VHH binders against Probable nicotinate-nucleotide pyrophosphorylase [carboxylating] (nadC). Designs and how they scored, part 7

Target 1, 283 residues: Probable nicotinate-nucleotide pyrophosphorylase [carboxylating] (nadC), of Methanocaldococcus jannaschii (q57916)
Amino acid sequence: MLKDYALKILKKSLEYDVGFGDITTNSIIPEGVKAKGVIKAKEKCIVCGIDFIVAFFEEYGIKCKKLFNDGEEAYGNILEFEGDARTILMLERTALNLLMHLSGIATMTNRIVKKAKSVNKNVRVACTRKTLPLLSPLQKYAVYIGGGDTHRFRLDDCVLIKDNHIAIVGVKEAIRRAKENVSFTKKIEVEVSNLKELREALEERADIIMLDNFKPEEIEEALKIIDEFERKTNFKPIIEVSGGIKEDNILEYAKYNVDVISMGALTHSVKSVDMSLDIVRYQ
Short names: E, the ipSAE of ESMFold2; O, the ipSAE of OpenDDE; V2, 0.75 times the mean of E and O plus 0.25 times the DockQ between their complexes.

## First folded at step 1 (VHH)

Design u06 (framework vhh_7ubx_2)
Fold by ESMFold2-Fast, scan of step 1:
Structure u06 (fold): chain B 283 residues (1-283), chain A 121 residues (1-121)
Amino acid sequence: as target 1 above (283 residues)
Amino acid sequence: QVQLVESGGGLVQPGGSLRLSCAASGFTVSSYYMTWVRQAPGKGPEWIATISSGGYTMRDDSTKGRFTISRDNAKNTLYLQMTSLKPEDTALYYCATTRYEYTSGKTYDYRGPGTQVTVSS
């Protein structure tokens, strides 16, 4: 389960962060002090990762009450907790770092999805495999919570023929070999960089064709070729556009009749949501 | 400009009841967790109760069952209902908003001047 994976990542991060012990908390906070507190979002956001933080806190004996669920728009207090004060302060930064990051991804994704769908209601906004080592499943979960598409998770999920594969064997032969050697259950996607490669990918019946680093005007021309091919053969692949697409230029792409817009920025250029952990002591 | 003003204190006999009010201006009480704190003569501040932005209440065990924290979001006002008052409850009672980040060394972001409660015959 994803929650168990998140818990393992949080525990490993905590081990590194604690090092020789929390010298500030241990020198100042007496043993046995109980605290109650909240995690607060200081800006409006789409919350993501709350259940991961609940699992993490409860693993260390901290009781939690959710005020929002993943996917909800939130501002102010989002999680209440109570337990040992030293433990809470020890867990604080590890918990906040993950929660702030995942909520940042969900917030950015939701904003961009709404923007793209304002001009193309059926388009999907997807992330890529440009993710942090080990954090890919959690980052992709955040994209999903924001209303985006996760794309492939690992190298074994689907075939993705890229520029370096094409450089070695060419588009046609790459698709033919993939079809021959990979299970029938796997989709075959090819990244094309020009109209010649597009025509080759269409002729070999790739399941998904990604127009990689095409300018908006070049996409229009590509779509004409795709439409002509569909008219003659009754075959239409899923069309994805990727490369150089950002929040500030996505409308230039979304206005075209494409199925998917993929953005590495959703996972590699996200801004964390500003959050704090605030405590109240009781005895 | 944040301002908190408490009212409702006074002299009461043991076993009596009082309802304290805290009127907030310059911010919305439902967006923060709001706290009642008391300070007895010669003692440090003692936490009594907190109400979260979501309405969840947290209370000190020693006063649990006698004191109830609540708020009216429309009036932007915090309340503390006190029952079965004891001489030991004599203190200055004040409301506060809590944004306690340990690294800052501060207990409260804002607090009012307080309202005096005296339990005596």
Scores: ipSAE 0.000, ipTM 0.095, lowest interface PAE 22.6, mean pLDDT 83

Design u07 (framework vhh_7ubx_2)
Fold by ESMFold2-Fast, scan of step 1:
Structure u07 (fold): chain B 283 residues (1-283), chain A 119 residues (1-119)
Amino acid sequence: as target 1 above (283 residues)
Amino acid sequence: QVQLVESGGGLVQPGGSLRLSCAASGFTFSKYAMTWVRQAPGKGPEWIATIGSGGDTMRDDSTKGRFTISRDNAKNTLYLQMTSLKPEDTALYYCARPYWSGYHSFDPRGPGTQVTVSS
């Protein structure tokens, strides 16, 4: 399913890119010329999207041989292929743009996950819904391949009570209404901005509590309250921290006994992996 | 069923050398990249080197002058040649297929092989 979704995105992107034809390739490359080529990673990366590119190339008659699989650490040649030279050149940029972007996400995610887990073995590093329109499932797949957690995909996936909901009805009423009106199968998460809201969320027994824009010192105080509540009630929600967390400060948060660290940067501030596609003429 | 079995560790003096081996079974070894990872007591896992299916290698800058990764596809075996060993190289060494999915950064298949560098 995800492969089919990626293929649809790639085909639609190709339609836009090609327009009425590749005027450079069609004016320079003779018809019927065959080429062999490689896609090369020019920097160390975690490969992500290779099966999407194979499906895309094969759809247009290009034969492929994978040298690395999604999730593998790679450098140098990652995919070999052969077919019609004009077709290869037509597909090149559309294929590379997606592969470079998804590999960038997986690489960044893997680096950050390793960093966080160096001080907290059980912590999950999660992305958010701060994603590109239509590309969200593919970007979240790349986070997963990098060792991260996808968090919720869409608004219907789980309940997340945010500051604007709290502004209207308050923490307690928001949680009560969600419990009464949403399927028992859905987790209820509440985003709290201070210790008062934290106490209210604990009292109403939210499944997940997100500590939003708390500084490390504030996290420590929050965890003390949560531990006291657990001792008295034998109830402990999943604890997520989010807001203002970056690669350069994640250790200040990961050192605490938190379950999830969520970072929008995994999908909205990623750098693509530098890759090239190189061909040689072949009969 | 994928199996990886590490061997070749032991006690060695500073400046010494060791060659670690990893015997792979249950998958087509030649089609997969392979990696060496180490974990010292009280520390998180540290990546050492990866070798691709085609033989291309990547190595961590801190060890690349002293450690060499290689493979023998006919024997389904991965190697790590270690030279000029230092006390800070003391760790449990794991081989793995460098595959990151879910929230795990690697999945060791066996107990690893212990390397201790001391006088």
Scores: ipSAE 0.000, ipTM 0.226, lowest interface PAE 14.6, mean pLDDT 83

Design u08 (framework vhh_7ubx_2)
Fold by ESMFold2-Fast, scan of step 1:
Structure u08 (fold): chain B 283 residues (1-283), chain A 120 residues (1-120)
Amino acid sequence: as target 1 above (283 residues)
Amino acid sequence: QVQLVESGGGLVQPGGSLRLSCAASGFTFSSYDMTWVRQAPGKGPEWIATITSRGYTMRDDSTKGRFTISRDNAKNTLYLQMTSLKPEDTALYYCAAHRYYGSDWSLDYRGPGTQVTVSS
């Protein structure tokens, strides 16, 4: 099902890219020419999206042979293909743009997950909902392929009480209303910005508490409060930290006994993997 | 302007007691959570105890049998009662007021501190 979603996105992307036709290819390449080619990764990466590109190419009559699967570390040729030359050249940039982007996410995520787990074996590294419109399911899939956690996909996956909800009704009332009005099967998460909100979330038994934009030393203070609450009540929520966390400072956070580190950068500040599409034979 | 002023520190012998006070002004004291923190020379800040605006108290395990945090909203004053003092309790003790300030509680107010020295 995710493959079908990717195919729809690729087709729609192709629409805006092609316009009235590929005037260069149509002027230069004769009709009926068949070509063989490869997609090549020009730098070491974790491949992600290869099955989406295969589905896209096959939809337009291009035959493919995978050399690597999603999640594998690769360098050099990753996909072989064969078909109509005009069609291949028309699809090239749309296919590469998505593949390069998703592989970039998987590569960054894998590197960061390994870094965090080197100091905290059980910590999860998660993305957020700070994603590109329409691409969120594909970007989250890339995080998953890289070894990360997807967090919630949609607004209906779990309750997430944010600063704007708190501004309207306050922490305690927001949690109470969520518990009253939402299925018992749904987790209730609250973003807290200070120690007062943390204590209110603990008292109301939120399932997950996100420490939003806390500095490492402030996390230490929060964990002392959480530990004391656990000792007194035998209740401990899942603890997530988020806000301002990047690859260059993640170790300052991961060294604390937190359950989840969430990074918007995994989906909104990723560097694409450099790739090319090369025609190797034509007929 | 918000101000927090600690007092009650000084020299005390091991096994002695001290009561620290933190006088608050420039804000609605009863609406703020209040915390005691200590810092020994060359060490980072160490949290001791917090009392919320609603009176809920949380304490560090290493001191909770010996230290008691309390507040008097009528006097805008926070207290720390310290008993069975040890040389390792020697530090600058300061109070802090916590409030919603975006996502960074470290921008909350704190006082200049009062020195506690435990020695014979």
Scores: ipSAE 0.000, ipTM 0.087, lowest interface PAE 23.1, mean pLDDT 82

Design u09 (framework vhh_7ubx_2)
Fold by ESMFold2-Fast, scan of step 1:
Structure u09 (fold): chain B 283 residues (1-283), chain A 122 residues (1-122)
Amino acid sequence: as target 1 above (283 residues)
Amino acid sequence: QVQLVESGGGLVQPGGSLRLSCAASGFTFSTYAMTWVRQAPGKGPEWIATIYSGGSTMRDDSTKGRFTISRDNAKNTLYLQMTSLKPEDTALYYCAKGTRYDSSGWRYMDVRGPGTQVTVSS
C-alpha cells in the first residue's frame, strides 16, 4: 500500500525530470547496453525507502538485490542492481533524491529518540503535520522507521482542536461539540496554551492534551494540575508537549513525566544522507 | 520480552581463541542488525562489530583481522569468533540489538545483554 503510493510519486517525479528525453544518455550510451551497479551510502545512516526504490527500479525492468532493510544502520553498498544502462541513468536522480531524504529523516529521528529516552524511558517522540505536500505519508513512514511516532496522518485520523478553533468557540465548547458530532471511535486532542485552558480541557475530559509552547517551568505546574485532577477524578489524559522543542533542548522537556514530545523539525529541518549510484558495463 | 544472553567467555592465554555466542529471543531476530561491544575495567564501551540482516558486516579496524562476526538466523544466535587474543582484549563482552551510528561516535543500541567476561592472561 504505502509502496504503491511511493511508486506513483516516483513515477510522477521521473515524468517531470525526463521532460522531452534524457539527451545526454541517449546521445552517448548505445541502445541495448547493460550495466550493473550499486547504491552506496557515503556516511553512516539509518536507511529508509529501500523497498520503494526496488519497486521503482523493477517497474522499469531493473533487477535489484537488497543488502539492508529499512531501519538498519548502513554504510557503504546498500542496494545492488542490473539492467539497461540508459534506464538506470534515467532513474538515478529521482531514486537517490527520495532515498537520501527519507534516510535523513530516519537517521535524525533515531538520534533524537535515543537522546529523549536516555532520561525518560517511556516517552514517545512524534512528528507533526508540518510536512511536504504529497510526501507526508513517506516522510512520516521515515519517522516511524527511525523509532518515532507518526502522530495523525490526515485531518480525518483524529480530532485536533487548535488555537484557531479555540479562538472561535473556546476550549470547553470545542471539546463538547467534537464529542457530540464526531464518531466515538475518534480520539479528541486539544492544544492548550495556558493553565486556564488546561483546566478547561481536563474538565471536559479530552483524550489527549497538548501543552503548546509551554516553558519547562510551566510544564512542571501543568503536571501538578493534571496529577491533582487524576487524584480527585481517577481520570488522566495522554500528555503531549510541543512547540519550540529541538534536539539541543529536548532534555529540558523529556525529564518531565510526559507521554509524547512532538517536533516539526523531524520532517521540516532534515539533512539528506549523502549517497551515490555507481555503474559498470555488464560483461 | 526482548532477551539477549551471552556465553563462551572465560580465561584464555595470549594467542588463544574463543567463540562467543548470543542467544536472542522476544523479537524477529532475522530482521535486525546485531552488534558486539566490549567494556574493559575503568574504560567506556568500545564497539567491535555489527552484522546487518542481509549479512553485511562492519568491524572496528583495530580488531577486524582477528575477530569475525556471524549469525545463524535459524537458531536466533549471534557469534563472535576471536583469534590471536591479546591481554588488551580483556573485557566484558556483550551483544546488543541494533547498530551504531558513528560519524560522530554515537551509539544506537535498544537492548543489550548482561555480558560474558573474557580474560586474556598468562
Scores: ipSAE 0.000, ipTM 0.187, lowest interface PAE 17.7, mean pLDDT 83

Design w01 (framework vhh_7w1s_2)
Fold by ESMFold2-Fast, scan of step 1:
Structure w01 (fold): chain B 283 residues (1-283), chain A 117 residues (1-117)
Amino acid sequence: as target 1 above (283 residues)
Amino acid sequence: QLQLVESGGGLVQAGGSMRLSCAASGFTFSSYMGWHRQAPGKQRELVAKISGGSTAYDDSVKGRFTISRDNTKNTVYLQMNSLKVEDTAVYYCAARYYSGWTRDDYWGQGTQVTVSS
């Protein structure tokens, strides 16, 4: 879905990496040598970005055969390719860096999603906007492939009323102004930091309420208020919890009846999957 | 939505051979195709799986069973050789597909394999 965007990023990254030329390859590899090779995952992973790499390689005349698709659990050979040896070697690191990173995100996300769903089948695990500049759409795609939720992409996707907005106008007025001035098609989410703000957000019918930096015990109290409000009004917002949540403590939060758990770690604390590009034949 | 259609089960004598087939339709690709079995009074267990170029087998069937996949026909096969009475079970085809925020597992209806002495 993001193939053209990924291709533009890969080409710009390649421009930086090549500079004035691949002096090693050009000094060692004769012109006209053709090679066949594989990209290999050295550890079990959820593959993400394979179609981006295929598009990138094919743009430079390298023929590809996919052995796995994005979202599949893989180990060993994941892509076969053939073409000009100098070109393959020039593209290698740019291709691997993106593929390894996105597969790392998808792998981590899938592991965490499975962990959270083991105690709360209906919960969504979402990333945030704590992403690398320009790579945000690709990183969020990797979260999606891993089974996570992308959350909002940009400032124009959804209204998100945060602590600094609340400091200026308060919860009730912020929600009212957003409803008045933003298209009916946009959901209104508000971050609340205490039970007073939670009650105000409920009264103004925010579509989504994020419990920001609530301790597990405080979440339990918040859910009681939300359940009572639902019984009296027949209104139930989507409930998101966020702030300080990581793989090692997610179960403390997932055990509660919340709809979404958001964590920045999915995009800012990921390890790349170890992969290699191996030439297996040349002419 | 992925659908699985199994064929090839039935009665066979000990020492004989049988091939099970499972044709998948719906989605274009699945990373995981496998065979599971459930013997009377036992839990369902993995027999063999294939994901891309990688295969794995339960120790009880290694050397006797072979899983293979025809990507053109989107079909997975289980070739069962040197069958034992203990191989008697309902055999289930399984496929796994990742769709957004969920992992979707699809199962066939099961096919009975009975090995007589």
Scores: ipSAE 0.000, ipTM 0.142, lowest interface PAE 19.3, mean pLDDT 84

Design w02 (framework vhh_7w1s_2; at its last look DockQ between E and O 0.13; V2 from the best seeds 0.00; counts 0 for: pae E 23.1 > 2, unsure alone 60.7 < 65, off the site)
Fold by ESMFold2, look of step 2:
Structure w02 (fold): chain B 283 residues (1-283), chain A 117 residues (1-117)
Amino acid sequence: as target 1 above (283 residues)
Amino acid sequence: QLQLVESGGGLVQAGGSMRLSCAASGFTFSYAMGWHRQAPGKQRELVAKIYSGSTAYDDSVKGRFTISRDNTKNTVYLQMNSLKVEDTAVYYCAKWYGSRDYGYDYWGQGTQVTVSS
């Protein structure tokens, strides 16, 4: 399950951070001191990852009470906790780092999804596989919590024919081989970079066609070609646009009748939400 | 036995109306269905389709043609009003896999619609 995966990442990160010991805490805080406190969001955010932090704290004997669930807008106290002071202080940075990062992804995704849907209620905004090593499932979960689409998680999730595949065998042959060799349960997507490749992908009936690095004016022409093809054949692929798309230009793409806008920035250019852990002596 | 059977075609005066029917034998109505037409010397073209509770029409027939479905009879209808001579064609009923179309699944044999001036 995703929680178990997150816990493994947190525990591995903690092992690195602690090393031979938390020398500040161990030199200052007596054993047996109990503490309670809160994790605070220091800016408005969409919280994401709070159940992972609860599981992490509980693994080390720290009792938790959530004040928000993943996906909720939050500011101020988001988690209450109590337990051994030395333990809480040891866990603090590792817990905050993941929570701040995932909440940053969810918050950015939510903002961008709302902006795109303000002009196109049916468009989906998706992340890509441009993720940090080992963190992809968690980062894509945060995109989902923010209201975005995860796109494929792994290479085995769907076929995505890219420029390097096309350079080797061409668009038509790539699609034909994929249809011959891959399970009928997997969609076939092809990334096209010009109108010639688009026409080839349409003729071979790719399930999803990604318009890669098309300028907005080129999107308009591509859509006319796709619409004409549908009128004559009654075939229409899922239309995805990608490449060079960011928050400040997304409306130039979202105004068109495309199905998906994908952006690597949702996972590779993330600002963490600022959070703190505040503690008081309990006993 | 899986087949689509069109009926209701014939000769009609310009400005008149006709209703085409397509009975789907042996199919469930879980898929998209619709009408295409082919005039002499032209490519077959989509006229109207009904899918997932929605409809779509070619621009040349919008406001004049209405597609509908009767799930209790496994039948799709095309009501054609204000007919024009350019509507003259063989009209085919077709069934698709919904949004994933590797080609048309099934076609009927067609029914001739002739609009005279």
Scores: ipSAE 0.000, ipTM 0.087, lowest interface PAE 23.1, mean pLDDT 87
Fold by OpenDDE, look of step 2:
Structure w02 (fold): chain B 283 residues (1-283), chain A 117 residues (1-117)
Amino acid sequence: as target 1 above (283 residues)
Amino acid sequence: QLQLVESGGGLVQAGGSMRLSCAASGFTFSYAMGWHRQAPGKQRELVAKIYSGSTAYDDSVKGRFTISRDNTKNTVYLQMNSLKVEDTAVYYCAKWYGSRDYGYDYWGQGTQVTVSS
């Protein structure tokens, strides 16, 4: 189903990109010319979105042979293909853009996950909803492929009480109202900004508590409070830390016994993997 | 407003029996209820839990202790048979938070149970 969504996005993107026609290809390459070639990763990466590209190519009559699967580390040729030269050249940029972007997300996520787990084997690294329009499902898929956690996909996936909610009704009332009005199947997460809000969230037994923009020393204090509460009540929420966390400072947070580290940078600040499509005349 | 009141504790000889009661008020009694105990110098531990009819026991008390509830009286009971010296502890009644079993939101004051050799 995700593949179908990806294909839809790729087709719509192609429709825009082609416009009235690929005037370069159509003016230079004769009709009926066949070509074969490869998509090549020009740097070490975690492959992501290869099945989307295969489906995209096949939709337009291009034969494909995968050399790697999503989640695998690759350098060099990752996909072989053959078919109509004009068609391949028309699809090229649209295909590469998505593949490069998703692989970039997966690669970055994988590096950060490995780094975090080197000091905390149980910590999860999660992305956020800071994604590009219409690409959120695919970007989150890429995070997953990279070994990260997708967090909630949409607003209907999980309750997330934020500072603006708290500003209106307070932490306790927000949690209580959520519990009363939301299905039992949904978890309730609350973003807390200080230790007072943390205590309130604990008292109301939020399922997940996110320590938002806590300093390392504040995280330490928060964990002491949480541990004390657990000893007293046998309740422990999932603990998430977030706010300004990047690859270069992830260890400053992963060193604490937290359950989740969330990073917007996994999706909003990702470098695409450098890839190329090379072809030769087939017949 | 919510209240749990334990009773029935005291001194008993090893091999004897004792029945603890916990009277609950201020909430719907359909919630899961449990008995915990804390011995001197030890951490508090779950002894038995009951929810709607389903029961769970710590391995150390299986076959000896029975938890039950009377919804008409809003009371949970712990029947303790074949008591051992190591059963000596303060026993606490607890209410689970809502309908979920991830923590307790209210505790009784506790009742002392002493088993002599």
Scores: ipSAE 0.000, ipTM 0.211, lowest interface PAE 16.3, mean pLDDT 91
Fold by ESMFold2-Fast, scan of step 1:
Structure w02 (fold): chain B 283 residues (1-283), chain A 117 residues (1-117)
Amino acid sequence: as target 1 above (283 residues)
Amino acid sequence: QLQLVESGGGLVQAGGSMRLSCAASGFTFSYAMGWHRQAPGKQRELVAKIYSGSTAYDDSVKGRFTISRDNTKNTVYLQMNSLKVEDTAVYYCAKWYGSRDYGYDYWGQGTQVTVSS
C-alpha cells in the first residue's frame, strides 16, 4: 500500500532529523503540554500527500481532521490537528517537507496538463525516472494526482531502449533482441534522436517511439514519416516527445498530434508549495 | 452550460448578520462546494467548504460563519454572523473538481460584502 510506503519513508526521515533528540523543543517546551494547530497553504495549490501526513501524525498519537483531499485545489487551512506539543514540533519539519514537495509536483503537473490539453485534448503529460532515490513512488503519485501520467516505475515494468543501449547495438538489433528475450506481456519503447533511427524503429515495430530532443519543426517532419508508414503498413506506434520541454514551451509541442509529452522537470525542477504549521497551547 | 450565481451581498454594520446564496445550474451530480473571499490587495482565500457530509472553516470565521447546502435546490448558503470590518471582501462561490477531472474549476462572479463600523 502506498500509504504504508510513505509512512516508512517519513519514519526514516524523522529518525535522521531527530538524531539524539530535538534539543530546542526538549529544552524549552514543558513535558505534558498539549497543543492544537493547523497546516496552512500560503499559496493556491493542488494538495498532495495529506493522507500520508495524517497517517504519520496518527502513528505518533496526534489527532487529525482533514479539510481537503489529495487532488483538491486549496489555499489556507488544509489540516487541523491536536496532541502533545513536543511531539507535534518534532514531526513538523518532516511532515511539511514531504507535503510541500508533493503538493508542488501536483500543482505544477495540473497547471501544465491543463495548458497542454487546451490545444490537444487527448495528450498525456508524463513524468520520467529522473526522480529522487526512494521517493520515486511518492513523486510519481503526486504527478498522477496532478492529472499526469506516471510513465514506467521500475526497470522491470517496460523495455526502454535508450541512447546508451543504441550506442552498443544500434536501434534495429536492440529492438530485435528485446522482442526475442523479454516476455510478450512487456511493451517495447525506444528513444530515437534522428529520422534515420525513427525509420529503423518503425520498421522493427517498436510499441512506443520517443522522439528525444527533437525541435518542434523536427517533430513535424517525424510525424510525416510516421503517417506515411501508417498508410503503407496500417501500423501506428504510440508517439512520445521528450527532452527540453518546459512549461514555457510545451504549447509548441502539444499542438502536434503526439500521444505523450514527457517532462523530467515535473519531478526534478519543481517548486515546493509554501506551507506553515501553526500551534496554540490548550488544556 | 454550468453556472454559479451568487446573491445576498451588500452593506451591513459591524456585529450584524448576512446570508449569501449560491445557485448552481447545469450540474447533474454531487460535488464539493465552497465560499472564498478576496479583500482589496489580498489573494483569494477559502472561508468555508462543504464536502462528503462535512464542513470546514477558516479560523478567522469559525464559530461565526455557517455553510449549508440544499440539495433539492442545488444551492449553497453562507450564514455570516457577528460580522467584522475585516470580513469586507468580494465573496465567491466555487465548485470543485478533482485535478484528474480535466477542463476546469468552476467559479461564480462574486458578490460584494461591505461591513461598516
Scores: ipSAE 0.007, ipTM 0.280, lowest interface PAE 9.5, mean pLDDT 86
ESMFold2 (binder alone), look of step 2: mean pLDDT 79; pTM 0.802

Design w03 (framework vhh_7w1s_2)
Fold by ESMFold2-Fast, scan of step 1:
Structure w03 (fold): chain B 283 residues (1-283), chain A 118 residues (1-118)
Amino acid sequence: as target 1 above (283 residues)
Amino acid sequence: QLQLVESGGGLVQAGGSMRLSCAASGRTFSYAMGWHRQAPGKQRELVAKITSGSTAYDDSVKGRFTISRDNTKNTVYLQMNSLKVEDTAVYYCATDRYGYSWSEFDYWGQGTQVTVSS
């Protein structure tokens, strides 16, 4: 379960952060003091990770009341909680760091998805595998909550033939060998960097062809080749565009009839949502 | 379906310039296109070729000839400067039949005559 995975990550992060004890909290907050508080989004966002934080807080005896669910647009108070003051202060930074990051991904993804779909209704916006170690499933979950596509999760999820594979065996041989040696349930995707490799990928009937680091004018050329091939052979792969695509240039790409636009920036260049945790003493 | 139509040839004096054009129809584009030439009693030889990202020239024309293309007009050009009598030949626009090869040109237009007078 994804929630259990998030809990394990949060607990390990907490273990590192606390070390031998929260010396500030333990020196100034008396034992047994209760507090109530809120987590507040200081800017408009798409909430993501709230159930992970609830599970984390409840694991340590903190009672929670959700004001928003993952995927909802929020501003101001998003979670109410109450419990032991020392415990709340110990958990604060670990909880906020994850919640702010995942909400940042969901917010960016939702904004970009809406932008791309404004000119290409059926396009998917996808993340990549350019993710933080161990956090990849949670980051991809945030992309999903924002309305994006997760792309492949792990190396065993689908075949993705990259430039270094092509350097060893070439496009045709790589696709042929993948088809012979991998289960029929797995899609075969190939990254092509020029029109020659595109032609070779089409001839070998790759399921998905990614146009990697093509300029918009080069994509127009590539689509003409793909359309000609479809007319001659009645074969049409899924077309993905990737490389150098950002929020400020996505419309230059989305205006073309492509199926998927993939952006590493969704997971590696995201801005966290600014959030705070505020408490008051509670009797 | 694919047709290559050359134009711009003719008579020019040594030291002059000439621009050849090749319009391609019946195909949206080709990965590589080039110019070959054939002098009387000689084999056809590569003069210049162009892809989406690179150009190449025969040593005999380097620095004098420039190949370019306009993908919007589906046209390839050969700008010939500092022409020599030895450049006299029929010039052929060329591509591969299937449009993917950089090195194998097996489809040519009808050719256009270029005559350089001394």
Scores: ipSAE 0.000, ipTM 0.074, lowest interface PAE 25.5, mean pLDDT 83

